Miniprotein binders against Uncharacterized protein C1840.07c. Designs and how they scored, part 5

Target 1, 306 residues: Uncharacterized protein C1840.07c, of Schizosaccharomyces pombe (o74480)
Amino acid sequence: YFNVNQLFDHEFIKVFPNFKGNVEAKIKYPTVVYAIGDIHGDFPNALDVLSAAGVVSPVFPHEWTAGNATLVQTGDVVDRGPDTRKLFRWFNDLHKQAEKHGGRVVRLLGNHEFMNAKGDWRYVHPGDKASYPEPSEENRIIDWGHSGEIGNLLLSEYNVTYKDNTTGSHFMHAGLSPEWAYREETVNELGKELLSHFMSREKIPEYLEDFWAIEGPMWYRGLAQLSEEEACEVALNVTKTLNVNRLVMGHTPQFHGIVSRCEGRILLIDTGLCSAYAGERAVLRISQNDTDSIVEAVYRGKIVKL

## First folded at step 23 (miniprotein)

Design z11 (from r5 with L10M)
Fold by ESMFold2, fold request of step 24:
Structure z11 (fold): chain B 306 residues (1-306), chain A 117 residues (1-117)
Amino acid sequence: as target 1 above (306 residues)
Amino acid sequence: SEDLLYLIYMIEELIFFVERAKELIKQGKYDEAEKLLELVEEEVRFLKEEAEKLRKKGDEEAAKRVEEVAKKLKELIKELKELLEKGDYEEAIELLRKMLELIRKLAEEIYKLAREE
């Protein structure tokens, strides 16, 4: 007998060799990418939807169960909820576990990570601060700095954008205007430079002022908020510039679930899943082979084609 | 400017939260709505603080507009809490519509200022 956590992995196949249908389905769509949006410190709700999607085990210690798939987390792990340190550690551990199976966890920066790094803690939940030993404020400053556990993760493991060539999908927290899409190859380096300046409590250098602005990569909401026609015009420009089929972003909450705009070129995956927002809990799933993709919103108990 | 960036963000967050709170009340999810309203109240406090920063930088007219709306929203939030305590949910929904109207008018004014920079 095998443990419940292993019943539906390759150990299951060894015990039940006639489950060819499962193997054939994986061969038909060998590439799977999952994406989860803004978490805002809510470990239970992130666990609920990631386990429902089959990405992690519902049983403690909630390890990786997605084989060689990719999980993209599009930022805003911090603020509004208490489980910040637990979540950063969990996603880092999931990445290490995924690598053993040929998978990965791609972690992206949200505007709230930048705000915390610069010392703007207006949205920090009291439970987050309380997770540090006294003096908790000073220890949190260290943790989010150049030598801290979270600070080092952000500098070494996090980017602003992720382009997945196999699925033709581009992922980020907020969004790219056409101007910033033209400069996309610079965005990750500029983000790392800004983060370092913020951790040092330095003023924003002039060359980064348009990066940290309402139309910049960490804040832009045009793809979510413009009219359908205007947003689609932007998305057609941006997807062409980036040579991708679709743009995936969080940041702009869609409380009823994942929203598709412009015939699937715009995927809005921030569903306000933290309990403070009381929004729907969803994970995006992109299944890809040489000729086709299937793009779906995964909820607990329901899967919707997008 | 950075101050206008944070103002725009806070105004948009207020729209999202007030709209969501209204939906939750319509669905009978009153505890969730009250939790959302705590975030609304917090954002209104931050809005007032950003108005003070605008005044210090010489943007007196913008600061005055933001401060006036923030004060009115604070008054409406107090009234809203009383309505919810009494179970006057239809009146609470109408008050939330009034709050949204005020916030959206402010949003247009601040977007215009941001474009003029």
Scores: ipSAE 0.886, ipTM 0.943, lowest interface PAE 0.7, mean pLDDT 90
Fold by OpenDDE base, fold request of step 24:
Structure z11 (fold): chain B 306 residues (1-306), chain A 117 residues (1-117)
Amino acid sequence: as target 1 above (306 residues)
Amino acid sequence: SEDLLYLIYMIEELIFFVERAKELIKQGKYDEAEKLLELVEEEVRFLKEEAEKLRKKGDEEAAKRVEEVAKKLKELIKELKELLEKGDYEEAIELLRKMLELIRKLAEEIYKLAREE
């Protein structure tokens, strides 16, 4: 019974005899943050790109494989595709799995989640409705309400914004105007209040009207659509206000892949990965060590440094 | 107003989808382009529904303008599908360009209205 463990100790001692140092090389494992944009009810494409990035297993039951990493999903899981219920359950299960490994799944709200909570189902795929037992529409109304499985997840486990202090990165679905950046600390509370009002079919209070507006946190596209000069001015203001290095967002489709603007201050990660859009399947990966961050777009078969 | 919010959003989505459809056609990805055209048709239908809401709120001028554009886009989509079926891809790309011009003009008009509120 040759214990193979004894052989490795002898050869290392021969090459560096005087290494008395307890190289507790605290291999500071880099902090890794993954982010995925708009999915729109497309489980196969989400699975494809997340498995290609090494975040989940390509084999059922598609378990967490990213160890102590953080995965951020920036909203718009619902609409355009049939796999809404499956995706919400999967992300919830992935979070529980990630926690066992010291990792996490951060789940953010998109404008489509709010619209569905309100009862605006204009973009709901027929297959999503059909995924509920009969009466399917009534059961979906219940599911998106305060007592429903999805409704409870949205109210308890979802936020509008996430700030990752280790990587100096701010994540949200749409974006922050300079005015909303000064109010960032209130955005998650206001978002939850609005979501609750929508689920109750209540009129929006006056103090939430600016939250549910075109320049509000759920809809703002200025960081994606403004000229490079104007977008960089906004991004500089917002990143200073938030004390972060970069802003990561979905909501505005980038069908050619992840877009970096303003020398990496803006990262647009909605690549239209849903089969309805025929966009690129991409995951953002940020690897942070003590001094530097590596920002990459991960595709199946290619990695692009940003 | 919430109506202007959805109207602006749908107009912006139309721009994205029409641009993507044009790119897919240029790439020879005709089946994928057809899927994007289905999304365009859906958004045009919703534009018409939002125009009716605007009218009910008393904004007859904006409602009429959105309806006119939605009607014209519906006609152009029909023509576009016929061109794609015939394999007239150059003409299809030109038609998509005209659609984009029409949508962008509407966007400018609606952005102006939203700033005046």
Scores: ipSAE 0.898, ipTM 0.949, lowest interface PAE 0.6, mean pLDDT 93

Design z13 (from r5 with L10M K35R E38K)
Fold by ESMFold2, last read:
Structure z13 (fold): chain B 306 residues (1-306), chain A 117 residues (1-117)
Amino acid sequence: as target 1 above (306 residues)
Amino acid sequence: SEDLLYLIYMIEELIFFVERAKELIKQGKYDEAERLLKLVEEEVRFLKEEAEKLRKKGDEEAAKRVEEVAKKLKELIKELKELLEKGDYEEAIELLRKMLELIRKLAEEIYKLAREE
């Protein structure tokens, strides 16, 4: 016979490996924002690090455990790995669960979502295609279109950027040049317009050509790739323009973990966590109170202050 | 242009994947390195496709250079696989350095074209 109290203790520890730490952080820092970068179709690795951070249960069905916190997923859920449909459904379910507790899951568009919507499937994993009944290609076209499950989610629930005023943090997939930071208030509507044009297989209209360009919001890598000095100059400009303390982005892989640049103004959170990239698995955690913030990288089995 | 956008992206991804594969081999993580090399092979194939698009736009000089680099990379990947099968890891690392040098030179040329737009 097993004592039900001890059974609950074992299950509680197994189900919520970081529960006590998250409760204590909530008491001292009432606002918590988590962020996870490029997933590229790897549900097991996303689950591993999100459960290690205490955001979701490690036990099936892997429900929300972060209370009224915010989780930001910065795009590139699709491509290179097989679990695309499972991941989109999972994050949508997590959002619904989080809302019941006053939390939320903010989902952002990566350049790979746009590529899939426009029919550029060069990076799609065979297991992704195989998740659809035959004819799998035709069913996937429908799923990523205006009437599909994924297509409707992308048009109704996804943005290019998210500005979190409680932590003074700006989140997106790729990055904003100073020119696009000046226009940040237009970025989400322009992204929605481009996505709709792509789903209709339409040519990019002239006014969106600079959006879908190397220095545009879905591709810009200057904050990650410029020298520390040059990137910091850009970040000082962009954070001032946006009235935020920090810029959080994926897109440019950092295989060893989350990278902080320019005294914390630049946070690079794509760690190549999918098995195809063999990078580190990490979640960003920003804990905020009236006077201070703690910015941390959460890994499997350790937490590092940034 | 949109074709230069995708070309730049592919070249940058090649740099990331080859550098990561080299690092993994140095760490003795050979199964992981093989997974990265599959991504490298795919990107080299895509480079050839983008070279054809450049040629159709009349950018014949750039198209030939991209195609030439893709051909050299394909040959080096074949040699790399042989070295890894034999366990000649130091030689494999040096070959990956040669591949990176070739890719970075191409990147410089393509970045200049993109700036001249």
Scores: ipSAE 0.889, ipTM 0.945, lowest interface PAE 0.7, mean pLDDT 91
Fold by ESMFold2, last read:
Structure z13 (fold): chain B 306 residues (1-306), chain A 117 residues (1-117)
Amino acid sequence: as target 1 above (306 residues)
Amino acid sequence: SEDLLYLIYMIEELIFFVERAKELIKQGKYDEAERLLKLVEEEVRFLKEEAEKLRKKGDEEAAKRVEEVAKKLKELIKELKELLEKGDYEEAIELLRKMLELIRKLAEEIYKLAREE
């Protein structure tokens, strides 16, 4: 639905500021993966940056425009902002639309999704609660449980990690310590087991306690917070263990934009895009061909090579 | 423990929010700083709740320390709001530095407890 002549259109450039760059990247690099970090209930800001990146239309109803590309959303859709249900539904619809073109929306669990599933609602925005009919608390409990719209999506469509062999990239919400990288093949099943226990308000089994811990897959911040030298030592270990080129994660806010560490082996994509955080709005773009990759941060009105 | 996990998370979030608020004030972005201060206040209230859970587990010394820090932070936030209303931005920035020192010291104490578990 776009042709080459539209790339020169003044109004096209104004409406789709990064679309020309996306088309050029696709021609030279046929495999494209986008990633967006923590959204925290802010549909307008997620729409703003995803449309600026050319992944969705800025025009209602904001449908998929990225063809056969992959979009990875790295969790923390819920809490601090009001648009939780709208966002979960939107990403589910985008996935269905993307499938028609050979694309996909890969959806990953953040620690805030687990907290909501277990009934820990300390960060839930009033507008989120108000989106449910009365009795709103009971209806939200149901929605986040085994029989709910959100709960069923989390159990059927979400994982903790995603390894993309086409770009050699590993995606997750928080991060993997070397110990957990060694066990990476277990992480998605353990996460699903924990999620189910939480939805049933069951006690965490002893074997899952180190999963739900400060150095576990949903919480680990070492790759973001250790010194550059120490973080790079971890990343060299983890990328070798996982046989990937780079590790992509949210969870640890980078208010000024997407951060690259360790010569691109660590990509921190939580930019605090929700309005409560006043952070930058960014989408990661990885473009791949047989010989090379280009890794970029896409902002409103500009693209920065990482 | 799970309670120690959430405590560490809240302390780290406090560091992020207070640092960001300080940056915003230095840039003259006072409305955005006020929004972050609302998040700081929220986390301070949750710190008090988490301290009570530590007390019930028998971690009385840690609970008391967390509660003392939370109470002091609440008082500093009130003073900070007054400074911002007066336009005393240099003193506001210094107060935020004091808040960060307090939070970072608590973080070190709690990280040590987590390592001992």
Scores: ipSAE 0.880, ipTM 0.940, lowest interface PAE 0.7, mean pLDDT 91
Fold by ESMFold2, fold request of step 24:
Structure z13 (fold): chain B 306 residues (1-306), chain A 117 residues (1-117)
Amino acid sequence: as target 1 above (306 residues)
Amino acid sequence: SEDLLYLIYMIEELIFFVERAKELIKQGKYDEAERLLKLVEEEVRFLKEEAEKLRKKGDEEAAKRVEEVAKKLKELIKELKELLEKGDYEEAIELLRKMLELIRKLAEEIYKLAREE
């Protein structure tokens, strides 16, 4: 009387609501890259949109379901929301799970990670601090330092930029001016050096001052804030210099969804998804085969071609 | 300088948060707007702290201007909370527009300083 097969089919659909569609996409487009912008401590909202995109399971413990795809998280995991430690651990676990299937989670540094590493906690949510046993401030200092769980992850697993040659896409938190695009090959090492100096509470050395500046890699907003014409001139220069088709960045919130500028050369993926910002929840999806790319914004309940 | 970096960032975040709060109030999403206003209050408090850092580095004129705007914004936030409590949403929206005008004027002044250095 009890049909386990019928219950399994029903429960399988509940656990993996996008499974069939993701399999069909992999057949036509064997390379898939997902990207998610600023999370700011909001695990439920990150889970909601990543599970809607089929990247993770909506069922606890919310494991990887994207096979051999790449997920890029473009920084600003910390601050404004309470779930910082949970999020860092979750993305690290997702990466380990993805590796078993030939996939990966590429994790990039946001300016808020640097601020926390240097001890600038002005934006830290009380729930983040409360996640540490007392003395919570001292334990959080240790956690974000050279010997801490988060600090070690940042030094070993995080970069400032990621260039994905298969999709022709360049990912980072903030953006590259033409000057910094010209020397992009130095950016990840300079970022690691700055992060280490910050964890040691050291003064920014002179050679890193331009890196940690309004036009530097962790702060530059020109691609998002310049006029369409001016931003496109920058993007044409930068994409040519980097030999990529598109530049993907967070950092500058777009509360209504992922924004495409300059005929798709600029993709702004920070949608203010944390509950404190009340912005749209979105994941970028780039599907690639030998002949073309499909670039899409995945929202809860709809997918929009960009 | 690093202090101008954080100041520019805070001013830009204020613009994003105040504009978003205004949109939310127009949509009747008052709980969400209240959350944005908490972020606005935090940034206004930090503006005063940044002004003190500017003064220590000898930029007294900029420090005074930032402090003046932060004080005015704090007063406007108090008025805004009263309007929202009473349900005077049209007046709250106009007050948010006034706040944006102050913040954008400060932004222009600070961008000029950063460009000159």
Scores: ipSAE 0.883, ipTM 0.941, lowest interface PAE 0.7, mean pLDDT 91
Fold by OpenDDE base, fold request of step 24:
Structure z13 (fold): chain B 306 residues (1-306), chain A 117 residues (1-117)
Amino acid sequence: as target 1 above (306 residues)
Amino acid sequence: SEDLLYLIYMIEELIFFVERAKELIKQGKYDEAERLLKLVEEEVRFLKEEAEKLRKKGDEEAAKRVEEVAKKLKELIKELKELLEKGDYEEAIELLRKMLELIRKLAEEIYKLAREE
């Protein structure tokens, strides 16, 4: 599969077969942002859909193929499946590869990453635990701690929110209530502090209690579950506050595929792609030129315009 | 409270999983439905554990209600598995509907409690 840049190159060559100039200097390629929702330890399904979207090679070692694009993963890489360590390493490696091409991989925290950091392993797949050398549980505790590979990645390379100014898109795992939208600039810092406290098994400070609540940034489902009228009102408020065109989030399963609400202002991209959920495997693709954006759900064998 | 957070989350997850299982059965995707039923069983187990935590914190009424629903869901899951083994898919779908009704009632009760805090 040709990446979007290759498609543009091919189309350009078709339209201008006699063009002898440096195409790169004259053609503004669109900015492309891919987003993938909840993976839950399922490397095969993540690989399948990302390769179908032209983000990675379907052939080992599954290298970055999206050029200068951005890939956003919206959290919940851990739990329900065995491939947690493999996925964290892969996304970190993909980021390093993407950077060489002017691209990047933005990695966001989900509620399951926080739960695991806290030591709540209720959803940890047996295969995840078994992926560690003996003593496996102790080694996993270390790995998710401040000095661990995963713990260090979470503290250094992960955020709660990402704002892509080029596409006018805000990304996070769960969502922002209007209250939290007004304090969005604090969310990443508060999230890191909470994560650190969880890793240290410390009692969380009072000022973090509202962050770790049902309407907090890690759990809020209002944009997914409210009526269309109410959700659109919230989304309008939040997008205005953040100065973005759309809100992209996972966390709330959409087993029939990516859901667009409020005329594309809300994009729900958790499609239950993990084999445990038997949902659809989908990647969001946003292609932005100077004036317009094309928003698409990419599946293996079909593309749906949103 | 953090306990209510996890309780609400697990209840919502149960709704998602039971709805998905029902849909998969309707589609004839029985193997996939069985995977979802495993998730349902786990969540029901966790609901029971949360009920015990609630009881320890002194919320006996909420604990009792969650425990009652969890117990009933466990029974219904057992019956559901038997129906699926027999190929009684219509009855299985009806049972899943009943499960959803129980879970949604519990959700309403817990949401009410959360609003009162």
Scores: ipSAE 0.901, ipTM 0.951, lowest interface PAE 0.6, mean pLDDT 93

